VH-VL binders against q7z443r523to685. Designs and how they scored, part 4

Target 1, 163 residues: q7z443r523to685
Amino acid sequence: TSLNMSTHQLTITVNVTSLEKSLIVSIDPDSPLLMTLYLGFQYQPNCTHFHLNITLPKDKVWQKDEEYTWVLNPEHLQHGIGTYYITAVLSERQEGAQQTPSLVSVITAVTQCYYWEIHNQTWSSAGCQVGPQSTILRTQCLCNHLTFFASDFFVVPRTVNVE

## First folded at step 6 (VH-VL)

Design s52
Fold by OpenDDE, fold request of step 13:
Structure s52 (fold): chain C 163 residues (1-163), chain A 122 residues (1-122), chain B 111 residues (1-111)
Amino acid sequence: as target 1 above (163 residues)
Amino acid sequence: QVQLVQSGGGLVQPGGSLRLSCAASGFTFSSYGMSWVRQAPGKGLEWVSGIYSGGSTHYGDSVKGRFTISRDNAKNTVYLQLNSLRAEDTAMYYCAKGYYYGRGSPDYFDYWGQGTLVTVSS
Amino acid sequence: DIQLTQSPSSVSVSVGERVTIDCKSSQSVLYSSKNYLNWYQQKPGQAPQLLIYWASTRESGVPDRFSGSGSGTDFTLTISSLQAEDAAVYYCQQYYSIPYTFGQGTKLEIK
């Protein structure tokens, strides 16, 4: 989903229904720009009231698709099941970037890393977490054990308000 | 007018060390990433290391643990410390200007230094 | 790592002729409608010079006879009418993923 940006911030509303999965947030602009994301639970966050924040693009990436991706692990979603709000405050376009129109693509998804637990004959996420290099395109799995791994991936319905 | 002027390099024995410097001018150095790229005699180009404007770094696998890239924004200079040099490190080393977009990523390479020859030989 | 393979490795062409150099990547370097691929020209005894960035945008000062095309994994550098001064080694380079990698180079000689 892409949005025409005529304002300096947008708010993403995401319903989190599991505390065992990570939330992947991709806010990718059509041209390079700086933005700060604020996370809130059951309230719309801002620069003075938020649970977590991050500045995008990331200051270090291994692939370009990571630059505008925020990985929120269960520990970051510790407030519980419910509605999370992400406010993205946009800065001006970087030099050399296109001015108009300004488009921002927003994608939200949930994912987790799993391995086959032989004893229970089920997939388990125990000892595994989604890594910070995960994106909408790939899941990085970080586990404290070695086995056969897989991941699930689901796009999360969201509401995006441009303000 | 962007300029990258390199210094350092020379002949060293295996296991030795060198420090390369690349002095930048003509642009806001602190806002850009920088990289080092090397070229062995008669060979192709190999990316060695990169440093973001913010100071985060990347290294090629062949030099990890041996080379260190750093920058001094006050001096508009990027450095490459070469330790534990090997014969296969023999190459012309170039500094290259990175990008402003993003967080000053060490890519794009629109300007290059003149090169500094590093020769590792007994 | 993303491997870039150029073809041909070397070519000899007469002045005025059209030259195409291909660059194939082991994985796509396309993201968000941008191809993270550059083309460089390196003349003997000189540092490489950027010719094309974002796969198809010509760098300032580069003659219009140079053009880049392609997307995803397949890219081409074209010299519409080869000039004597175009004798050089040409490299493609991806900056989509770390480590940044170059093609092995294409040596272009003038007949």
Scores: ipSAE 0.851, ipTM 0.938, lowest interface PAE 0.4, mean pLDDT 92
Fold by OpenDDE, last read:
Structure s52 (fold): chain C 163 residues (1-163), chain A 122 residues (1-122), chain B 111 residues (1-111)
Amino acid sequence: as target 1 above (163 residues)
Amino acid sequence: QVQLVQSGGGLVQPGGSLRLSCAASGFTFSSYGMSWVRQAPGKGLEWVSGIYSGGSTHYGDSVKGRFTISRDNAKNTVYLQLNSLRAEDTAMYYCAKGYYYGRGSPDYFDYWGQGTLVTVSS
Amino acid sequence: DIQLTQSPSSVSVSVGERVTIDCKSSQSVLYSSKNYLNWYQQKPGQAPQLLIYWASTRESGVPDRFSGSGSGTDFTLTISSLQAEDAAVYYCQQYYSIPYTFGQGTKLEIK
């Protein structure tokens, strides 16, 4: 979903129903800009009240699709099942970027890494984490063992309010 | 107005070390990423290393563990420390400016230095 | 790593003629409607110069006879009417993934 940004702030509302999966948040602008994301649980966060924050684009990536992606692992979502709010505060456009209107595409998804546990004949996520290089296009799986790996990926319904 | 002036380089024996410098002017240096690209004699271009405006770094596989890219924003200078040099490191080394302002990635080589020749020979 | 293969490796063309140089990527460099591919021109004894960025946008100061096209894995640099001063080696370069990589270059000579 692409949004026409007339202001410098938007809020993403996501209902998290599992504490065992990672939340992938992609906020991709039509042209390069700086933004700071603030995470809140059951409240709308801001620059002075938040549980976690990140500045995008990331200061180090291996592929371009990572630049405006925030990977929230279960440890970042430890506050519980419920509604999480992400407030994105947009800074001015970077040099060389196109001028107004500012378009931002927001995608939210949940994912987890699994391996086939041969003894129990079932898929397990034990010892596996979704890596920070994960995006809406690919899931990076970091596991402390070597097995046959797979991942799930579900787009999560969200609402976006432009403020 | 944008200028990249390189220095350093020269002749060195295998296993030796050199330090390359690239002094920048005409733009807000601290807001841009920088890269080093090399070209062996008569060969093509090879990306060597990049440094973000924030200081994060990347390296080509051929130089990992041997080369170090760094920057001094106070001096508007990016450096490339060349250690454990090999004959195959012989090349013209170019510094290049990144395109993006702000959290600038070391891509989009819109401006280049004049090049510095590094010759590794016994 | 993303490998870029240019074709041809070398070509000799007369002034006024149309020239096309192809660049093929081992994987797509397209993301969010943007192609992370540049074209550079390097004349003898000089540093490379940026010609095209985002696959099809001309750098400021670049003559109109230069154009870039393509998307995904297939890209083309076109010189609509070759001039004598266009004799150079041309490189494509991707910046979608680390490490950044260049094509092997295309040497363009004037007949």
Scores: ipSAE 0.849, ipTM 0.929, lowest interface PAE 0.4, mean pLDDT 93
Fold by ESMFold2, look of step 20:
Structure s52 (fold): chain C 163 residues (1-163), chain A 122 residues (1-122), chain B 111 residues (1-111)
Amino acid sequence: as target 1 above (163 residues)
Amino acid sequence: QVQLVQSGGGLVQPGGSLRLSCAASGFTFSSYGMSWVRQAPGKGLEWVSGIYSGGSTHYGDSVKGRFTISRDNAKNTVYLQLNSLRAEDTAMYYCAKGYYYGRGSPDYFDYWGQGTLVTVSS
Amino acid sequence: DIQLTQSPSSVSVSVGERVTIDCKSSQSVLYSSKNYLNWYQQKPGQAPQLLIYWASTRESGVPDRFSGSGSGTDFTLTISSLQAEDAAVYYCQQYYSIPYTFGQGTKLEIK
């Protein structure tokens, strides 16, 4: 899961098998790095061709494990079941930049929030969403109702290529 | 030579307002987060508020909704607007320089201003 | 919120002795092999000064007699050969999660 980042980019490939779960992409550099991630469905994205992007570390976090975490909800993944590509590109505009190679670890996981529907005595996801403060350490559940809540979390296979 | 020069403190009545200023020099201000930390007389340190280099903000529970942190990168200055002041807000207020890597987080606190006393008394 | 508890609250020791100050966090401040915990020194009438960051890394210009150790929830600041100028209040501070919090402080006095 650890990679040497001696170039200005890497590509993460992940297969999404469910349109109901959220994808969590966690990048764990051994030193502080500023980077932009680009999402593509069934193609390798770049800075001019992508579905969605994010700059990491995030503009604002409440906890340090959120800094390098991208939460992709089902609405971001409704392009289909299949292979999603994420290109991570180092920023060139960082003051005090060092050109030393960095080690980067990547974890991808899927998660979903559930609540116990008392009247039907079953678990449901209706009215619950995985929130933006979710990480590989915890799932934030944002629900519009009050019942017993739970979440699942599964690390999924991925491929990482350094370019 | 990093310098943080504070101003704007003083005596104010409960319910009143003050604006604290912290003028920075000796570093690239726009790349760093900034924070305010206070210390009541004879007490320990309490983090009050922070602002990222990009302008995102956080507040401590005791001041949320009453205080507003802001920054003017053209003037190399961070501000703390203190509204609805209470007696328990009486403290020495310090501005502190934050972390620069990545997003300029308002933590780390390697350089501190001289402090500005705020006294809330009727 | 993460609470930091320092011990002892105060200590009186002689020059040349070893002093240990502990800081216990109510939750882990470890992420990605980094402990988000700092130590500060505050002398009377002065602003705090950063001594140690990431639990164990000395800030530039800090004497070698100051060292930090620990991980997760338990941290220690050690002064290995106390000098008269070290009389101060020492604070630990976590910056793992909002709100950032400080320990209550440890007052170090010279006998």
Scores: ipSAE 0.628, ipTM 0.837, lowest interface PAE 1.1, mean pLDDT 86
Fold by OpenDDE, look of step 21:
Structure s52 (fold): chain C 163 residues (1-163), chain A 122 residues (1-122), chain B 111 residues (1-111)
Amino acid sequence: as target 1 above (163 residues)
Amino acid sequence: QVQLVQSGGGLVQPGGSLRLSCAASGFTFSSYGMSWVRQAPGKGLEWVSGIYSGGSTHYGDSVKGRFTISRDNAKNTVYLQLNSLRAEDTAMYYCAKGYYYGRGSPDYFDYWGQGTLVTVSS
Amino acid sequence: DIQLTQSPSSVSVSVGERVTIDCKSSQSVLYSSKNYLNWYQQKPGQAPQLLIYWASTRESGVPDRFSGSGSGTDFTLTISSLQAEDAAVYYCQQYYSIPYTFGQGTKLEIK
């Protein structure tokens, strides 16, 4: 989904239904820009009131699709099941970026890493975590054991408000 | 006008060390990433290392653990410390400017230094 | 790592003729409608110079006869009408993933 940015901030609303999965937030602008994301639970966060924040693009990535991706693990979503709000505050355009209009693509998804537990003949997520290099295109799985791994991936419906 | 002026390099024995410098001017140095690219005699280009405007670094596998990229924003200079040099490190080394302003990834290179020759030989 | 393979490795062409150089990547370098692929020109005894970025955008000062095309894994640098000063080695380069990688180069000579 692409949005036309006419203001300096946008709000993403995500209904989190599981505390065992990670939330992937991708906010990809049509041209490079600096933004800060603020996370809130059951309230709209801002620069002075938030649970967690991140500045995008990331200051270190291995692939370009990581630059504007925020990975929120279960520990970041410890507030509980419910509605989370992410406010993205735009700072400045990078050199060479087009002024207006600008498009921002927002994609939200949930994912988790699983391994096949042979003894129980079931998939388990024990000892596994979604890594910070995960994106909408790929899931990085960080596990404290060596087994056959897999991941699920679901796009989460969200509401985006431009303010 | 953007300028990248390199210094350092020279002849060194295997196992030795060198420090390359690249002095930048004509742009807001602290807002851009920088990279080092090398070219062995008669060969192609190889990306060696990159440093973000924020100081994060990346290295090619061939130099990881031996080379160190750093920057001094007050001096508008990027450095490459070459340790444990090998014969295969012999090359012309170029510093290159990243394109994007701001968070400044050491990505595609719109300006290059004049090059510094590093020769590793016994 | 993403490998880039150029073809041909060398070519000799007369002034005024059309030249095409291909670059194939082992993985797609396309993301968000942008191809993270550049072309550089390196003349003898000189540092490389940026010609094309984002696969098809000419760098400032680059003559109109140079153009880039392609998407995903297949890219082409075209010189519509070769000039004598175009004798050089040309490199494609991806910056989608670390480590950044270059093609092996294409040496363009003038007949």
Scores: ipSAE 0.795, ipTM 0.902, lowest interface PAE 0.5, mean pLDDT 92

Design s52
Fold by OpenDDE, look of step 7:
Structure s52 (fold): chain C 163 residues (1-163), chain A 122 residues (1-122), chain B 111 residues (1-111)
Amino acid sequence: as target 1 above (163 residues)
Amino acid sequence: QVQLVQSGGGLVQPGGSLRLSCAASGFTFSSYGMSWVRQAPGKGLEWVSGIYSGGSTHYGDSVKGRFTISRDNAKNTVYLQLNSLRAEDTAMYYCAKGYYYGRGSPDYFDYWGQGTLVTVSS
Amino acid sequence: DIQLTQSPSSVSVSVGERVTIDCKSSQSVLYSSKNYLNWYQQKPGQAPQLLIYWASTRESGVPDRFSGSGSGTDFTLTISSLQAEDAAVYYCQQYYSIPYTFGQGTKLEIK
C-alpha cells in the first residue's frame, strides 16, 4: 500500500495479539528519506513521549530491503497485548531525492521462528528469535541450537493516519 | 567540484603493513559513505571495504580481519589500513564516494580517486 | 554473495555500430521498483567512471548513445552508435547486498 506523504509525519496503528511473535514494520519511501519512528502502547507517541525509537534508513544493513524495516521483538512489545502506535516523523530528504509529494509504502507483519522438536514431535520456538535483518521478504532466525528451522509469516491489518 | 586525492601505497614485503589515504573535497564529506575498491594487474574490480557516514563498516571476505577502514571527518579523509599483506593483495586501490546523502551508505560510486598502487612482493 | 556474469568477455566493433553488453545476476537485485545495478566505464590507465545507475539512469555528462535496460537478474548496456573514444572495459556492479560485487568486465575494442 502506497501513501502520499503531504505532511511531515504519519501514524501506523497495529493491533498486537501475541507477545511471542515479532512485529515487522516496513516503511519504504519512493525516494531516499530520513525519518524517525516512535513506538507507543495505547497512545500516539511523539518525539518527546515514546517507548522506543529508531531512525531509518538503518545505519548498517546487509541488503537494501533492510534499510527501511523495523523489527520489534517480544522484548520490545513487553507492554502487553493491545494497540501499538508508530509515529514516523520525516527529517530531511537525501540529496537528489524527489520533493513532495512523496509516496511511502507501509507493510506490517508478524513472524516467529520455529524448529522441529523431535522428542515431542511438534514445532517449537524455544531458543529461537527473529533477527534484526528480517524483512517483509525474509525471516532471519537466530537460534542457540542447530535443527531444522521454519517460520510463519502473517500480514497484520494496520491503519495509517497521515497528519 | 568533487575530488578524491589518494596517497600512500608502495612496495611492501609479505606480512607487512601499509596505510592508504583518500582526501575528499567538493562535497559534505561527513554525510556520505565511502568505499575502497581494488584491481589486481590485468584483472577486474573487487570491492574491498565500505564505511557509512555514521562509522559503520563492511569488509570483503578476502580482507576481513586484516584490513581496517576508517574516516576522519574533520580532515575529510578516509583511510584503509592494510595489515598482514599477501601477494594476492597486490593491486591498484581506489577510493570511491557513496552516492546517497544522509545516512551515507557506501553504495554505488559516482566519484573515484586516481588510485594508488600496492605491491606485495618478497 | 551475488555473482554477476557479463557477456561477452570481449568484443571488437566498428565505429557507428550498435553494441550490447549483458549482465546476469545470480539473484534478483530488484526491490521496491528499483534495480540496484550500475554500469561503469574504465578506459586504459584511468579509474572507472559511472555511466548508468539504477540500471537505466544515465549519469550526468554521459552521452545519449549509452543506455541501460533490464530488471531483476538480466541487464543490458547498449551503445547505439559506437565512437572511437568508447574503447574501454565495462563493468556491471550490484549494491543490493554486501559484499558489493562486479561483473568480470567486458573489453570493448574498436575495429
Scores: ipSAE 0.808, ipTM 0.910, lowest interface PAE 0.5, mean pLDDT 92
Fold by OpenDDE, look of step 16:
Structure s52 (fold): chain C 163 residues (1-163), chain A 122 residues (1-122), chain B 111 residues (1-111)
Amino acid sequence: as target 1 above (163 residues)
Amino acid sequence: QVQLVQSGGGLVQPGGSLRLSCAASGFTFSSYGMSWVRQAPGKGLEWVSGIYSGGSTHYGDSVKGRFTISRDNAKNTVYLQLNSLRAEDTAMYYCAKGYYYGRGSPDYFDYWGQGTLVTVSS
Amino acid sequence: DIQLTQSPSSVSVSVGERVTIDCKSSQSVLYSSKNYLNWYQQKPGQAPQLLIYWASTRESGVPDRFSGSGSGTDFTLTISSLQAEDAAVYYCQQYYSIPYTFGQGTKLEIK
């Protein structure tokens, strides 16, 4: 979903229904920009009140699709099942800056890494975590064991408010 | 006007070290990534290293553990420290400006320095 | 790593003729409807110069006779009417993933 950016911040609302899965947030601007994302649980966060924050685009990436992706693992979502709010605040432009983006696409998804547990004949996520380099295009699985891995991926409905 | 002026380089023996400098002007240096690209004599271009505006660094496999990219925003200068030099490191080294403001990635290069020749020979 | 292969490696063309240089990527460099591929021109004794970015957008100051096309894994640089000053080595370059990589280059000579 593309959003028209008329202001310097937007709010993403996501209902989290599992504490075992990771939340992938992708914010794709039509032109590069700096932004800070703030996470809140059952409240709309801001720069002074938040549980967690990140600045995008990421500096340490290996592929472009990682730049504007925020991976929230279960430990980041430990506050409980319910509504999480993400406020993205755009940074002020400076000399030499490109045009302010007019469109921003936001995608939210949940995912987890699984492996086939031979003894129990079931898929298990034990010892596996979704890595920080995960995107809506690929899941990075970080596991403390070697086996054949798979992942699930579900787009999560969200509401985006531009303020 | 954007300018990248390079210095350093020269002749060095294998195992030696050199430090390259690239002084930038004409743009907000601290807001852009920078890269080093080298070209062996008569050969193609090879990305060597990049540094984000935020300071994160990346390296080509051929130079990992031996080269170090750094920047001094106060001096508008990016550096490449070349250690444990090998004959195959002989090349013209170019500094290059990242294109995107804000993103700060050293990914593609709209401006280049004049180049600095590094020769590694016994 | 993403490998870029250019073709041809060298070509000699007369002034006024159309020239096409291909660049093939070992994997797609397309993301969010943008191709992370550049074209550079390097004249003898000079630093490379950016010609095309995002596969098809001309850099400021680049003559209209230069154009880029393609998507995903296959890209082409076209010079619609070759000029004498276009003698150079041309490189494609991907910036989709680290390490950033270049094609091996295409040497364009004027007949």
Scores: ipSAE 0.281, ipTM 0.782, lowest interface PAE 2.2, mean pLDDT 90
Fold by OpenDDE, fold request of step 13:
Structure s52 (fold): chain C 163 residues (1-163), chain A 122 residues (1-122), chain B 111 residues (1-111)
Amino acid sequence: as target 1 above (163 residues)
Amino acid sequence: QVQLVQSGGGLVQPGGSLRLSCAASGFTFSSYGMSWVRQAPGKGLEWVSGIYSGGSTHYGDSVKGRFTISRDNAKNTVYLQLNSLRAEDTAMYYCAKGYYYGRGSPDYFDYWGQGTLVTVSS
Amino acid sequence: DIQLTQSPSSVSVSVGERVTIDCKSSQSVLYSSKNYLNWYQQKPGQAPQLLIYWASTRESGVPDRFSGSGSGTDFTLTISSLQAEDAAVYYCQQYYSIPYTFGQGTKLEIK
């Protein structure tokens, strides 16, 4: 979804139906832009009332697609199952950026890392966490054990990075 | 006008240490990332390290654990501390300015220092 | 790591002729409609200078005869009409992923 940046903020609504999965939020501007994201549960957050916040682009990334991605793990969604609201407050563009029409692409996805548990003959997420380098294009799986891993991220072509 | 003036370097024995400096002017230094790139004699370019405007750092695998990039915004200077030097570290070292103002990732390099030679030899 | 391979490694061309240098990446450096690929020129005894950024945007002060094209994994630097002062080594560079990497370079000599 692409949004025209005629306003200084946008709101994303996400219905979280599982506390065992991570929420991936990608807010990618057409050119470098500073923004602050605020997370709220069952309320519209703002700069003074929020559960969690992050400033994008991230201050350290390993690939460019990470810069405007927010990974919310279950511990970040501790308020429970329900509707989460993300308010993105847009700041200034970075110097040197092209002055093209101001567009922001927003993508949200839910994902988790799984491995095949042989004894129970089922997929399990035990000991696994979606890593902070995860994006819409790839899932980083951080597990405390070694086995064959998969993810239930099926929205876009992806790779799974196991660490 | 943007200027990057380098200093430091020289001849050192294997296992030795050097500190490189790059003094910046002509732009808001604190708002840009910086990188170091080296070039062995007669060879190509190799990215060594980068530092964000916020201070986060990255390193090439060949120098991890041995080199340290840092910055002093008050002095508009970026540094590269070279420890445990090896013969293969012999190169011309360049500091380079990141392109984007703001978060200041050490992205592609629109301005370069004049280079400083580091020679590691017994 | 993303590996960049340039071709040719060296070339000798006469003044006035068209020159093309290719750069192939081991994986795509395209994201959000932008190619994270630059071209640099390094003349003997000098530091590199930025020629092209975002694969196809010419840096300020760079002559019009220089142009960049390509997307994803295949890129090309073109000099439409070679001048004597263009003798140099040219490098492509990706900044899509850490570590940033350069091509091995292409040495361009004047015939």
Scores: ipSAE 0.832, ipTM 0.924, lowest interface PAE 0.4, mean pLDDT 92
Fold by OpenDDE, look of step 9:
Structure s52 (fold): chain C 163 residues (1-163), chain A 122 residues (1-122), chain B 111 residues (1-111)
Amino acid sequence: as target 1 above (163 residues)
Amino acid sequence: QVQLVQSGGGLVQPGGSLRLSCAASGFTFSSYGMSWVRQAPGKGLEWVSGIYSGGSTHYGDSVKGRFTISRDNAKNTVYLQLNSLRAEDTAMYYCAKGYYYGRGSPDYFDYWGQGTLVTVSS
Amino acid sequence: DIQLTQSPSSVSVSVGERVTIDCKSSQSVLYSSKNYLNWYQQKPGQAPQLLIYWASTRESGVPDRFSGSGSGTDFTLTISSLQAEDAAVYYCQQYYSIPYTFGQGTKLEIK
């Protein structure tokens, strides 16, 4: 989905139902934008009150689809099951850096890495985590062992408010 | 106006080292990514290395572990340190400016230096 | 790595004629409705110059006779009416994935 940004910030609301999966947040503008994302649990975060933050686009990526993607692992979501809020605040305009109005695509999904555990004949996530290079299109799995790996993927319903 | 002026290069023996410099002007250097692209004589273009505005670096596989890209924002200069040079490193080396101000990525190049020739030969 | 293959490798065309150069990528360079594909022109003895970015957007100062088209894996650079000064080698380049890669180049000569 796409959102027209006419203000300095937007808020994404995500209901997290599992603490064992990673949350993928993709906020891709149609023109280059600098923004800072703030994570809050059961409250709307801001620049002075938040659990975690990130600046997008990322300053080092391997593929373009990583630039405006935020990977939140279980350790980042340890606050509990419930509603998380992500506030994206646009940076001040600089020469050639931002265009207004801008169209922003927002996608949220959850994923986890699994491997086939031969002894139990089941899929397991033990020793595996979703890597920071994961996107809506692909899951990077970082494991401390070598096996056959797979991942699940689920688009999480969200609410986007423009303020 | 945007200008990229290169220096360095020359003739060196295999295993030797060189340092290339690219002095930038006409734009806010610290806000843009920079890349090095080389061209062997009579051949095509090959991306060598890139550095983000934030300082993060990438390298082509052929030069990993041997070449180092860096930048000095106070001097508006990007560098390429060439170590353990091989005959196949012989090429015209170009510095190139990243296009996007906001992203600061070294991805595509709206301005190029004049090039500097590196010749590796015994 | 993403490989780019251009065709033809070389072509000789008369002034005023239409020229098309193709560039095929080993994988899609399309993301979020943007194609991360550029075209460069390199004249003899000069550094390359940007012609087209985002597959179809002309760089400032580039003549209207130059145009880029295509999406995903197939791209084309078109010169609607070739001029003598257009003699050069043309390169496509992707910046979707590291390492950034170029096509092998197309040498355009004037008859």
Scores: ipSAE 0.699, ipTM 0.882, lowest interface PAE 0.7, mean pLDDT 91

